VH-VL binders against q9umr5. Designs and how they scored, part 201

Target 1, 268 residues: q9umr5
Amino acid sequence: SYKPVIVVHGLFDSSYSFRHLLEYINETHPGTVVTVLDLFDGRESLRPLWEQVQGFREAVVPIMAKAPQGVHLICYSQGGLVCRALLSVMDDHNVDSFISLSSPQMGQYGDTDYLKWLFPTSMRSNLYRICYSPWGQEFSICNYWHDPHHDDLYLNASSFLALINGERDHPNATVWRKNFLRVGHLVLIGGPDDGVITPWQSSFFGFYDANETVLEMEEQLVYLRDSFGLKTLLARGAIVRCPMAGISHTAWHSNRTLYETCIEPWLS

## First folded at step 8 (VH-VL)

Design gg57 (framework fv_mavrilimumab)
Fold by ESMFold2-Fast, scan of step 8:
Order: sequence, then C-alpha cells, then structure tokens
Structure gg57 (fold): chain C 268 residues (1-268), chain A 123 residues (1-123), chain B 111 residues (1-111)
Amino acid sequence: as target 1 above (268 residues)
Amino acid sequence: QVQLVQSGAEVKKPGASVKVSCKVSGYTLTELSIHWVRQAPGKGLEWMGGFDPEDGEPVYAQRFQGRVTMTEDTSTDTAYMELSSLRSEDTAVYYCATVSYDWKTGRYSFDYWGQGTMVTVSS
Amino acid sequence: QSVLTQPPSVSGAPGQRVTISCTGSSSNIGIGYDVSWYQQLPGTAPKLLIYGNSNRPSGVPDRFSGSKSGTSASLAITGLQAEDEADYYCQSYDSSLSGWVFGGGTKLTVL
C-alpha cells in the first residue's frame, strides 16, 4: 500500500487541473489515496497566503492523522509556498516527500497575465509600489513578489515569503525550522521554458541579485545561514533537484515524462 | 450571450455513421470548449467527450474511443461529433454543451447547452 | 450502475424542502473534484442549476442550494413549487475513468 498523496494547487487553479497527474499516479501506484485540496480555488487563490495556510492546515490534519506511516505532498506553483509554510507551522506533520512543481521558492520578478489582469498598467519594475504596501500584501501574488532592485522594501514589507525563508527575523523561526526539517525529501522541479516563474531558478531556491544575475541556492544567504534548514537537508541527502526543459508553466502536472522522471520515484 | 444550435434529427441504419453539428454564436469557437453528452429515451445523461478546456485536445469517454471523432471548424464556428458503427443502443438525443471556467470560483461547468439532436438507429 | 448514485425519485408538497443526494467515491467527489447540478424539464435540454458545489448561475433562485461533504453532495430545494417538477442530475469528474460522470438522475414529483 502506498502513502496517501495530498495535492495543493496554484493561482487560479482547480482540482480539474490535476486530472492527468491523478491518472499517472493511479497507473504507477494503484490504490494510492489521493486528495486534491479543493480550497482557495479561482479568485480565492488571491487571498493572503497566511490565510490559505490556515485553511489548508485544517484540511490536511485529518488526512495525516489517518496515515501514521506518512504522507506525500505535491504542491504546484503558488501551492509550493503554501506547503513550505504548512510544513513549518505544523508541529506534528508526517510528510515524507514534499514535491514542489515549479514554485517560486525565492519569489517572483516577472510579468504574468495574472499580474496584468490585476494591475493592467503596471510593469514588473513598478509593481513594488503596489505589492509592498499593506493593501498589496492582501494579495497572494504580492506575498512572494521579490523585486531584486528593492530588496530593502521586500525584507521590510513581505508578510509571507521573507518570513518563511528566514530572510527577516521572526519569533517562531526556530520552531519553524525544526518542523520543516522533519520532511523526508524535498523534491524541487522546474525548468527554463516555464514562461511564468521568473527567474525559473526560483523553483530551485536560486534568484536574481541586484544586477539580475541569477545566484543558485548554495550562494543564497538563506542557504549559507541555514535559516530554515536547506543546508541541513542537502547535507542529509534529502534535497532532490529535477530540472526539465520544454515544459510550460501550466504543463508540469500533465507531462508524463516529467511525472515518470521527477515525481514517480518519490511516491512510496 | 452564448447560443448553441444543433443540426436536425437523423435516422440511420445499424453500421452507418452520423455527424451532428453544433453552431456557436455569441463567442468564437476558439474561446470555448465544446463537449458532447447523450441521453437515450427515458435514461440519464452520458458524457461522450469534448475538447479539453485546458489542453485544447479532444478527449473521449472510454466506451466511445475508436467510434467517436470530435472536430471543430473555426471558420464557421461549428463543432462536430461523428459516431460510427451505429448500433440500436446509440438511439438517443445528442447534446452539445460549452464547458467554461469561472475565474471567480475556480470552477468548470457545462453552462450552455444546445437544443439536442435526436438520432434514431433502426433496422 | 452510475458512478455517482442518486435516489431514483423524491417527492414533496408545495412550500416544502426536499434534498437530493449524490453519492460518489474516492475516485471523484472524495478525491476533491467539485459537483454540478442540472435540472431537466420534460422535452428540454438540461439547464445548469449549481456549479462548483454551491455556486448559482445568474437567474437561478436562491431556493436552490448545493453542498458537498466527503464523498457525497446534496442539492436542497426550499419553497418547493410545481414548476420544480423535473429530473435532476449531479455531475463530477472521475479520475479512474479520466472523464466527466453524471449521476443516474432523480425525478422530483411535486404532490
């Protein structure tokens, strides 16, 4: 029998968006109990990420309680950030594999159709003025907006990402780190042809410096300081990096080769 | 507002094929996902297939794979469903319906339906 | 027979409340797929009544409401009227069939 799988969606997604992923899991691991969390769908995915974390936490508690051998998380796009926080705030999670599908783990600095929909006259260079306001922080996409040219504002105003990454101090940081480190495997997936996640290396904890040069995970202060456990996990052999070219942002959960290469091996 | 107008009733012999049309107005076909649902007399609704609203590719219910072909002509905003090797059990009203995404709720639904096309298969 | 199970019939008097159940499994409603409801008057095409578990399209009166819990969904009709006499179908997506599925339908009789 396989461990249950919990799926957390991204911005404007629905459970239907994961139909192919669920088919692949059923084919390779028949009998797996899969739950796609049907919370914060559509416009509700714009709610502040801490609000989403609270709701998803309530949903996962009974699933984890019924599976003493552990569960796996598959978290897509924005959902990967929800799962990051979830694993930190839960004192008793039993997650084995946390599979992050093209999630902006170090943040986002790029124009998307969603940002143009919400802020049609704004360019990425100007979004910091909206996102780093109290009003802007009421939108999930602003919770992980990371302007490399205004890092001081990001550190001061980010109510979510800067805190869960340990980039700004927080009273719960030590407990969050302890909780996150209980994860069995951190499986990071992403690629250069995503077209939405900018820089795409954000899915692997890489990000722009002030000159928009990408620095990889091992060069990040959050890694070097081991702020929430990345250095410890890597030393433990618990971080898996699985980049794949040729996959657009909306296709990570519907590409069979990607599933077989990057996801299937981590579903016990 | 979206309107779906289907072709008229058909009477076919066993083994023949039938091609039902669904003309879209109010939106262009490229903006919509058309699915097909049938209903045998006095029976319930049965999904046959349609163009996946996210993938843009046709998807067919398992029991109709190999017998059904769904196509679209964007120049005339018309969707088609062709069912081959007709059997008596294929006697039914065939509906086209739009499958649309409501961004406010994050939900898909079959929100607009054609009037239906009666296909009778008799020997 | 159907992947989604509905009672074949339900009845009520004018002004009464009736509830129609839709029972699924771990491959559809239980996995997290949402439920839609359709009303079909005799000789007409189905009409969308409820989508995404509990949302009403424009023009559907608030007498119709939907809910979902575990592997099941329910359609509630309050203030029952003679015009509500129709067949009602639930619908979801099923991962094992890789397709959309409908319940067997419930005939509502207004006494």
Scores: ipSAE 0.741, ipTM 0.877, lowest interface PAE 1.4, mean pLDDT 92

Design gg58 (framework fv_mavrilimumab)
Fold by OpenDDE, second read of step 9:
Structure gg58 (fold): chain C 268 residues (1-268), chain A 123 residues (1-123), chain B 111 residues (1-111)
Amino acid sequence: as target 1 above (268 residues)
Amino acid sequence: QVQLVQSGAEVKKPGASVKVSCKVSGYTLTELSIHWVRQAPGKGLEWMGGFDPEDGEPVYAQRFQGRVTMTEDTSTDTAYMELSSLRSEDTAVYYCATVSYDWKTGRYSFDYWGQGTMVTVSS
Amino acid sequence: QSVLTQPPSVSGAPGQRVTISCTGSSSNIGSGYDVSWYQQLPGTAPKLLIYGNSNRPSGVPDRFSGSKSGTSASLAITGLQAEDEADYYCQSYDSSLSGWVFGGGTKLTVL
């Protein structure tokens, strides 16, 4: 039998958004129990990510308990960060494959429709003034806003991304790293035609330097310092990178070719 | 508020086709996703198909694939459902309905319904 | 025959509380898809009663409530009134069928 699959959605998504993914799984892996977690939907997806992590944790614990052989996580967009945090705070998770589906794993620094909706008068270059305030950190988007030109503010004010990355010292960093390293495989999916994740390499733990030059994962301090276990995972052969072109952000979960190439192999 | 007004009752012979219309008002058809649900006399509701609220593509229930065609005329804000190769079992009231997404709650629903069109198939 | 299973009928006296169950499977309710409820008065089109498991549209009284757990959902009606006599249908999405699905319907009789 196939291991259960847990799906964590992104910003403003619903379970219906993943209908094609579930169809693909049913077709290729019949009998698989797939659960799209129906939490923090719609505008509630704007709530602080730590709050979401707690909620999703409560939902996945019983699923994991019923699946002693392990489960797979498919986490889309913002959900990928939620899942990474989940795996960091849970010392007893049994996740085999963690599939990060077009997630801003190293943060977001780009003007998107999401940002325009929430901050219609704000430009990317000025969003740090809002996002790195206590008020701004009450919004999920700001929890992973990563301004490369204001690294000091990011490191000091980011209440989520900087912590799970181990970029800011905290008493749980060692434990979180240990917990995250329990994952069997980390499958990173994304692509240059995403249009939302900025830079798109963020899905592969790449990101801007101070000159907005994109550096790859191996050049990031979090990797070099192995602050949350990326270097260790890579050394274990546990990181899978699956880039794909020609896919827009809202289509990652609804593309058959992408599913067969990047997702299906890890659902066994 | 959205209003859906459907065409009148139809009587058809087996093997014939029927085309039911659904005129939209309050909003434009381009702003709505129209679906069709039928109900045989004394029976329950059965989803036939409709336009996907996310990508706008028509989707049909497997049972009706090959026999049903759903179209839209945006110039007249009218949706159509055509069912061919009619059988006696196709005798039913056919409803058009809107499927809407609430961004606040992240939920879909069939929130507005037409008055229904009775289609009788008899020899 | 319906993908979602409902009791054929339920009854209650005015003022009482009644519940209508809707049982699905792992490919619909159990997958996390929302459940909606519709009220159909005799000779009329269905009306949206509950959406997103527990949300009431404008105009629906708070004596109607919905819940979902596991592969099942439930509609609760408190303070039952004569006007509540109708057929009630649950609805969800099914990934195995790639489409929306309804329950078989429940006839509610107010005694």
Scores: ipSAE 0.459, ipTM 0.799, lowest interface PAE 1.8, mean pLDDT 94
Fold by ESMFold2-Fast, scan of step 8:
Structure gg58 (fold): chain C 268 residues (1-268), chain A 123 residues (1-123), chain B 111 residues (1-111)
Amino acid sequence: as target 1 above (268 residues)
Amino acid sequence: QVQLVQSGAEVKKPGASVKVSCKVSGYTLTELSIHWVRQAPGKGLEWMGGFDPEDGEPVYAQRFQGRVTMTEDTSTDTAYMELSSLRSEDTAVYYCATVSYDWKTGRYSFDYWGQGTMVTVSS
Amino acid sequence: QSVLTQPPSVSGAPGQRVTISCTGSSSNIGSGYDVSWYQQLPGTAPKLLIYGNSNRPSGVPDRFSGSKSGTSASLAITGLQAEDEADYYCQSYDSSLSGWVFGGGTKLTVL
């Protein structure tokens, strides 16, 4: 009776990382078919996001085809951006709830252990030199790097995020918007203690201006212009915001209270 | 590289407890996740539990919950598995193994194994 | 039904190919958990042979390969040699048991 759930992981993740989430779902919604997509794991999570979108698309098509009543997506961290693109490029998706777990929906601008590990000599102020090159855009993390001090470079060089957010023109923008608007619910989850997603409000479509002051979703041009349908979804009552303090980046899929409050209600 | 050396064979009476040790060398115990797997004579492998490599806390298989305790002594780089209320069907070789994450593939595996400790439970 | 199923035995002649299946369910392999394979020579501890569905540790010859599809996984051994005679175990994680699970094991006999 419950719709199948498809889980899309983030940077350097494994299916094992979602074991607690699957246990919670089994406890509250026994019989739910849950599939963690076992693609682009480890360093393959660094592949360009459009390449990942194509691979994940091929994996979700047969699952969606078997579920005429619809499916739910739970998409973690970088995986939330993959799911954003999936919902836009698929003319025939039947997604009811898209649950985004601490995903940098407006981009990332922060010094994290992941960046230090990948680019040990770079600080967030310098990463635009690498990310906004053709070589840098071959790495997933650079596809959503959004330096608020070099917004002109972001708009011109981002091969992924600026396009799916409608911040730069694309021939498919009208079709992508139409497809995305078919989603039943957009459930946004995130919080101030994440420690990785910077600013954390990026998980709710907020982001830094040029002075590093956070502007919330309703103040963003992408919302005001309704570039890919956020304003329409909000007016339709389809956007759910569920912020929670006290949760670190790697704990969004393993906190029972978070699950009961923010995820469980959307798994019909 | 990594070597796991286990304590010697044990013979116990039903109702007793046994504590098997696993000494780590070539690496520090604090950087490893140790799990325990047993194998009854002529039978297959059965996971008992271990320290979760992500949570850092011990996790036990449901059928051993309440009878098994897994601990670590970082000062001696030694992991322990204690099984209580022994029965004849607990007769088995008990293995310790490291569970490691390979960042290149995003995968966990039981990559290094101890030599095994034979525990015989008989009247 | 949460147990991984392997054939009890397989056999082949030197130089030939054999395949060992590992059949799971929706709570383990079907949920997206990866599969590892272990080789156990008589009287010895298990040794990691394949991890993460298809990856070989250093020192494992490329005659050994793994694959996963749907709720099942397979180990293929090509160019069979006498020293390949051993027990082989698949392993995954199972969400209904909240733990790691092993297959029942397959005895490979090289004729």
Scores: ipSAE 0.800, ipTM 0.900, lowest interface PAE 1.2, mean pLDDT 92

Design gg59 (framework fv_mavrilimumab)
Fold by ESMFold2-Fast, scan of step 8:
Structure gg59 (fold): chain C 268 residues (1-268), chain A 123 residues (1-123), chain B 111 residues (1-111)
Amino acid sequence: as target 1 above (268 residues)
Amino acid sequence: QVQLVQSGAEVKKPGASVKVSCKVSGYTLTELSIHWVRQAPGKGLEWMGGFDPEDGEPVYAQRFQGRVTMTEDTSTDTAYMELSSLRSEDTAVYYCATVSYDWKTGRYSFDYWGQGTMVTVSS
Amino acid sequence: QSVLTQPPSVSGAPGQRVTISCTGSTSNIGAGYDVSWYQQLPGTAPKLLIYGNSNRPSGVPDRFSGSKSGTSASLAITGLQAEDEADYYCQSYDSSLSGWVFGGGTKLTVL
């Protein structure tokens, strides 16, 4: 029998947006119980990420309890960061595959339509003034804003990403690392034609240095120090990288070739 | 204010085709998705198909696949539903409805409905 | 056959509370798809009453409320009035059918 699948959506999404993904899973793994968590939909996706983590945690507990053999997570865009935090704060999770669909795992630094709607007169170069304020940190999108030109402000003001990445100290860091390391597989998916996630390599734990040159995961300080377990997972053979060109940000959950290549193999 | 006005009642023989129209006013078809729902006398609502609001392509319920064709003429803001190979079981009121997205809730709904078109299939 | 199950009828007296259930499965409501409710008066087209589990369109009184839990949804009507006598339909999306589905409908009788 197949393990149940839990889907966590992204910014301004609805459960309806995942209808193709659920169809693909039903075709290849018939009988799989798939649940798209319909919490923090629409405008509520802008609520602080720690608030969302708490709500999603309450929703996943009964699903995990019902499946002692384990569950799989498919987490899209912003939802991938929610799932990162869930795996860290839950000392009893039984997640086998964590499938991250084009999520800004090291943060976001790019002008997108979503940001222009929220902050219409701002450019990526000046968003740090809003996002790294206490008021700005009340918005989910600012929780993972990572300006490579103001790394000092990011490290001091980020209430979410810097903490979950182990870039800033937290009393629970050791426990969060231990919990995260229980995951069976970390499947990273993304690509150069996404058009929203900037840099797109953020989906693979790569990110800009101060000159906006992308440094890959193995060159990141968080990897080298093994701050939350990436180096340990890679050594264990538990990290899967599946880049694919030609896929725009809203198409990761509705492309059959992507599903067959990057997702289907991990849904035991 | 959105209004949907459908074409008048039709009487058809078994084996014929019927084409029902739905004219949109107060908004344009380019901003809306039209879906079709039928209701046999004394029975419940049955979704037939419509234009997917995210993909922009027509999608049909499995039981009507191969018999139904849905089209839109954006120049006249009119949607059409054509059902072929009619049977007596196809006697029903056929409704068009708009499917709209509410960004605040992240939800889709069938928010405006036409008055309905009675299609009678008899010998 | 309907994949969303509603009771065929429900009844109440003026001023009372009635609840109409909508029971789905793991392929629709249980998969995370939201529920809408429609009111149909005799001889008229359906009217949107509730969307996205619990949201009311403009003009729908707060006597009507919706909720969703697990594989089921419910429509509650408080302060029941004679004009509430109608057929009520729930609706969701079903991933096994790749389409929208309606419940079989519930006839509300005001005694």
Scores: ipSAE 0.806, ipTM 0.903, lowest interface PAE 1.1, mean pLDDT 92
Fold by OpenDDE, second read of step 9:
Structure gg59 (fold): chain C 268 residues (1-268), chain A 123 residues (1-123), chain B 111 residues (1-111)
Amino acid sequence: as target 1 above (268 residues)
Amino acid sequence: QVQLVQSGAEVKKPGASVKVSCKVSGYTLTELSIHWVRQAPGKGLEWMGGFDPEDGEPVYAQRFQGRVTMTEDTSTDTAYMELSSLRSEDTAVYYCATVSYDWKTGRYSFDYWGQGTMVTVSS
Amino acid sequence: QSVLTQPPSVSGAPGQRVTISCTGSTSNIGAGYDVSWYQQLPGTAPKLLIYGNSNRPSGVPDRFSGSKSGTSASLAITGLQAEDEADYYCQSYDSSLSGWVFGGGTKLTVL
């Protein structure tokens, strides 16, 4: 039998958004128990990410308990960060494949339709004034806002990304790293035509330096310091990078070719 | 709201052991992370050790390694701190406290404290 | 002796503003660990005053504020009141010691 698949959605999504993905899984892996977690849908996805992590944790624990052989996670967009945090705080998770589907794993620094809706009068260069305030951090988007020009503010004010990255040290950094390293495989999916994740390399733990030059995962301090286990995972062959062009952000979960190439191989 | 009630004052001789209890109410002990902090008369606060808020493992300050044992009885919602090989310098008020992780801000804090237990070590 | 350094005492008149400094190192405050502040009234257990550098728990008035920069932190008290007379302790985590650390404490006297 196939391991259960747990799906975590992104910003403003619902379970309905993943109907095609469910179809693909059912067709290629008949009998697979797929659970799309219907939590924090729509506008509720704007809630603080730690709150979401707690909610999703409560939902996945019973699923994992019923699947002693392990489960797979498919986490889309913002959900990829939720899942990463989830795996960091859970010392008893049994996740085999963690599939990060076009997620801003190293953060977001770009004007998007989502940002314009929430902050219509704010430019990307000025969003740090809002996002790194106490009330700004009550919004999920600000929890992974990563301004390369205000690193000090990011490190100090980011209540989510800086912590799970181990960029801001905390008492449980070592434990979180240990927990995260329990994952069998980390599958990173994204592409240059995404149009939302900025830079798109964030899905592969790449990000801007102070000059907005995109550096790769291996050039990032979190990698070099192995702050949450990326270097270790890479060393033991547990990281899979699956870039794909020609896919917009809202199509990652509904593209058959993408599924067959980047997702399906890790559901067995 | 969390309440911590500690055992009464103790008088011990050098070389003896003392075991202080901390009973939790409002929440269950399994939902909390208990730490211990002591304060010598007229001195500052000193962290002794406690349970990690995420993995639940006990961690002791290096100074007390091998001499302190922290345990929990979940059936009675009571945490214990035992200090052995007592010395005069161990004379202090011993506090239990909860260390919480704020899921909104990602911050830790010692948010609730017991009333303290005076332990006097004298020959 | 304390890992975090505080002034032994500060004083102020009612209505004034006072600040208490907390100086750490690269292995604690400078490493990015948060600073918390505790108020200890005479003969009582410590009470959480500030956590996460600048956050106030419920019930703590806004005349108390915290900040952190570099390897140091500061507690500011505006509109000083007689009831503020107490000992104040800063707290952080130290990676080199693998444990929580407190400052030496500051006695605040309201004149």
Scores: ipSAE 0.006, ipTM 0.483, lowest interface PAE 11.4, mean pLDDT 92

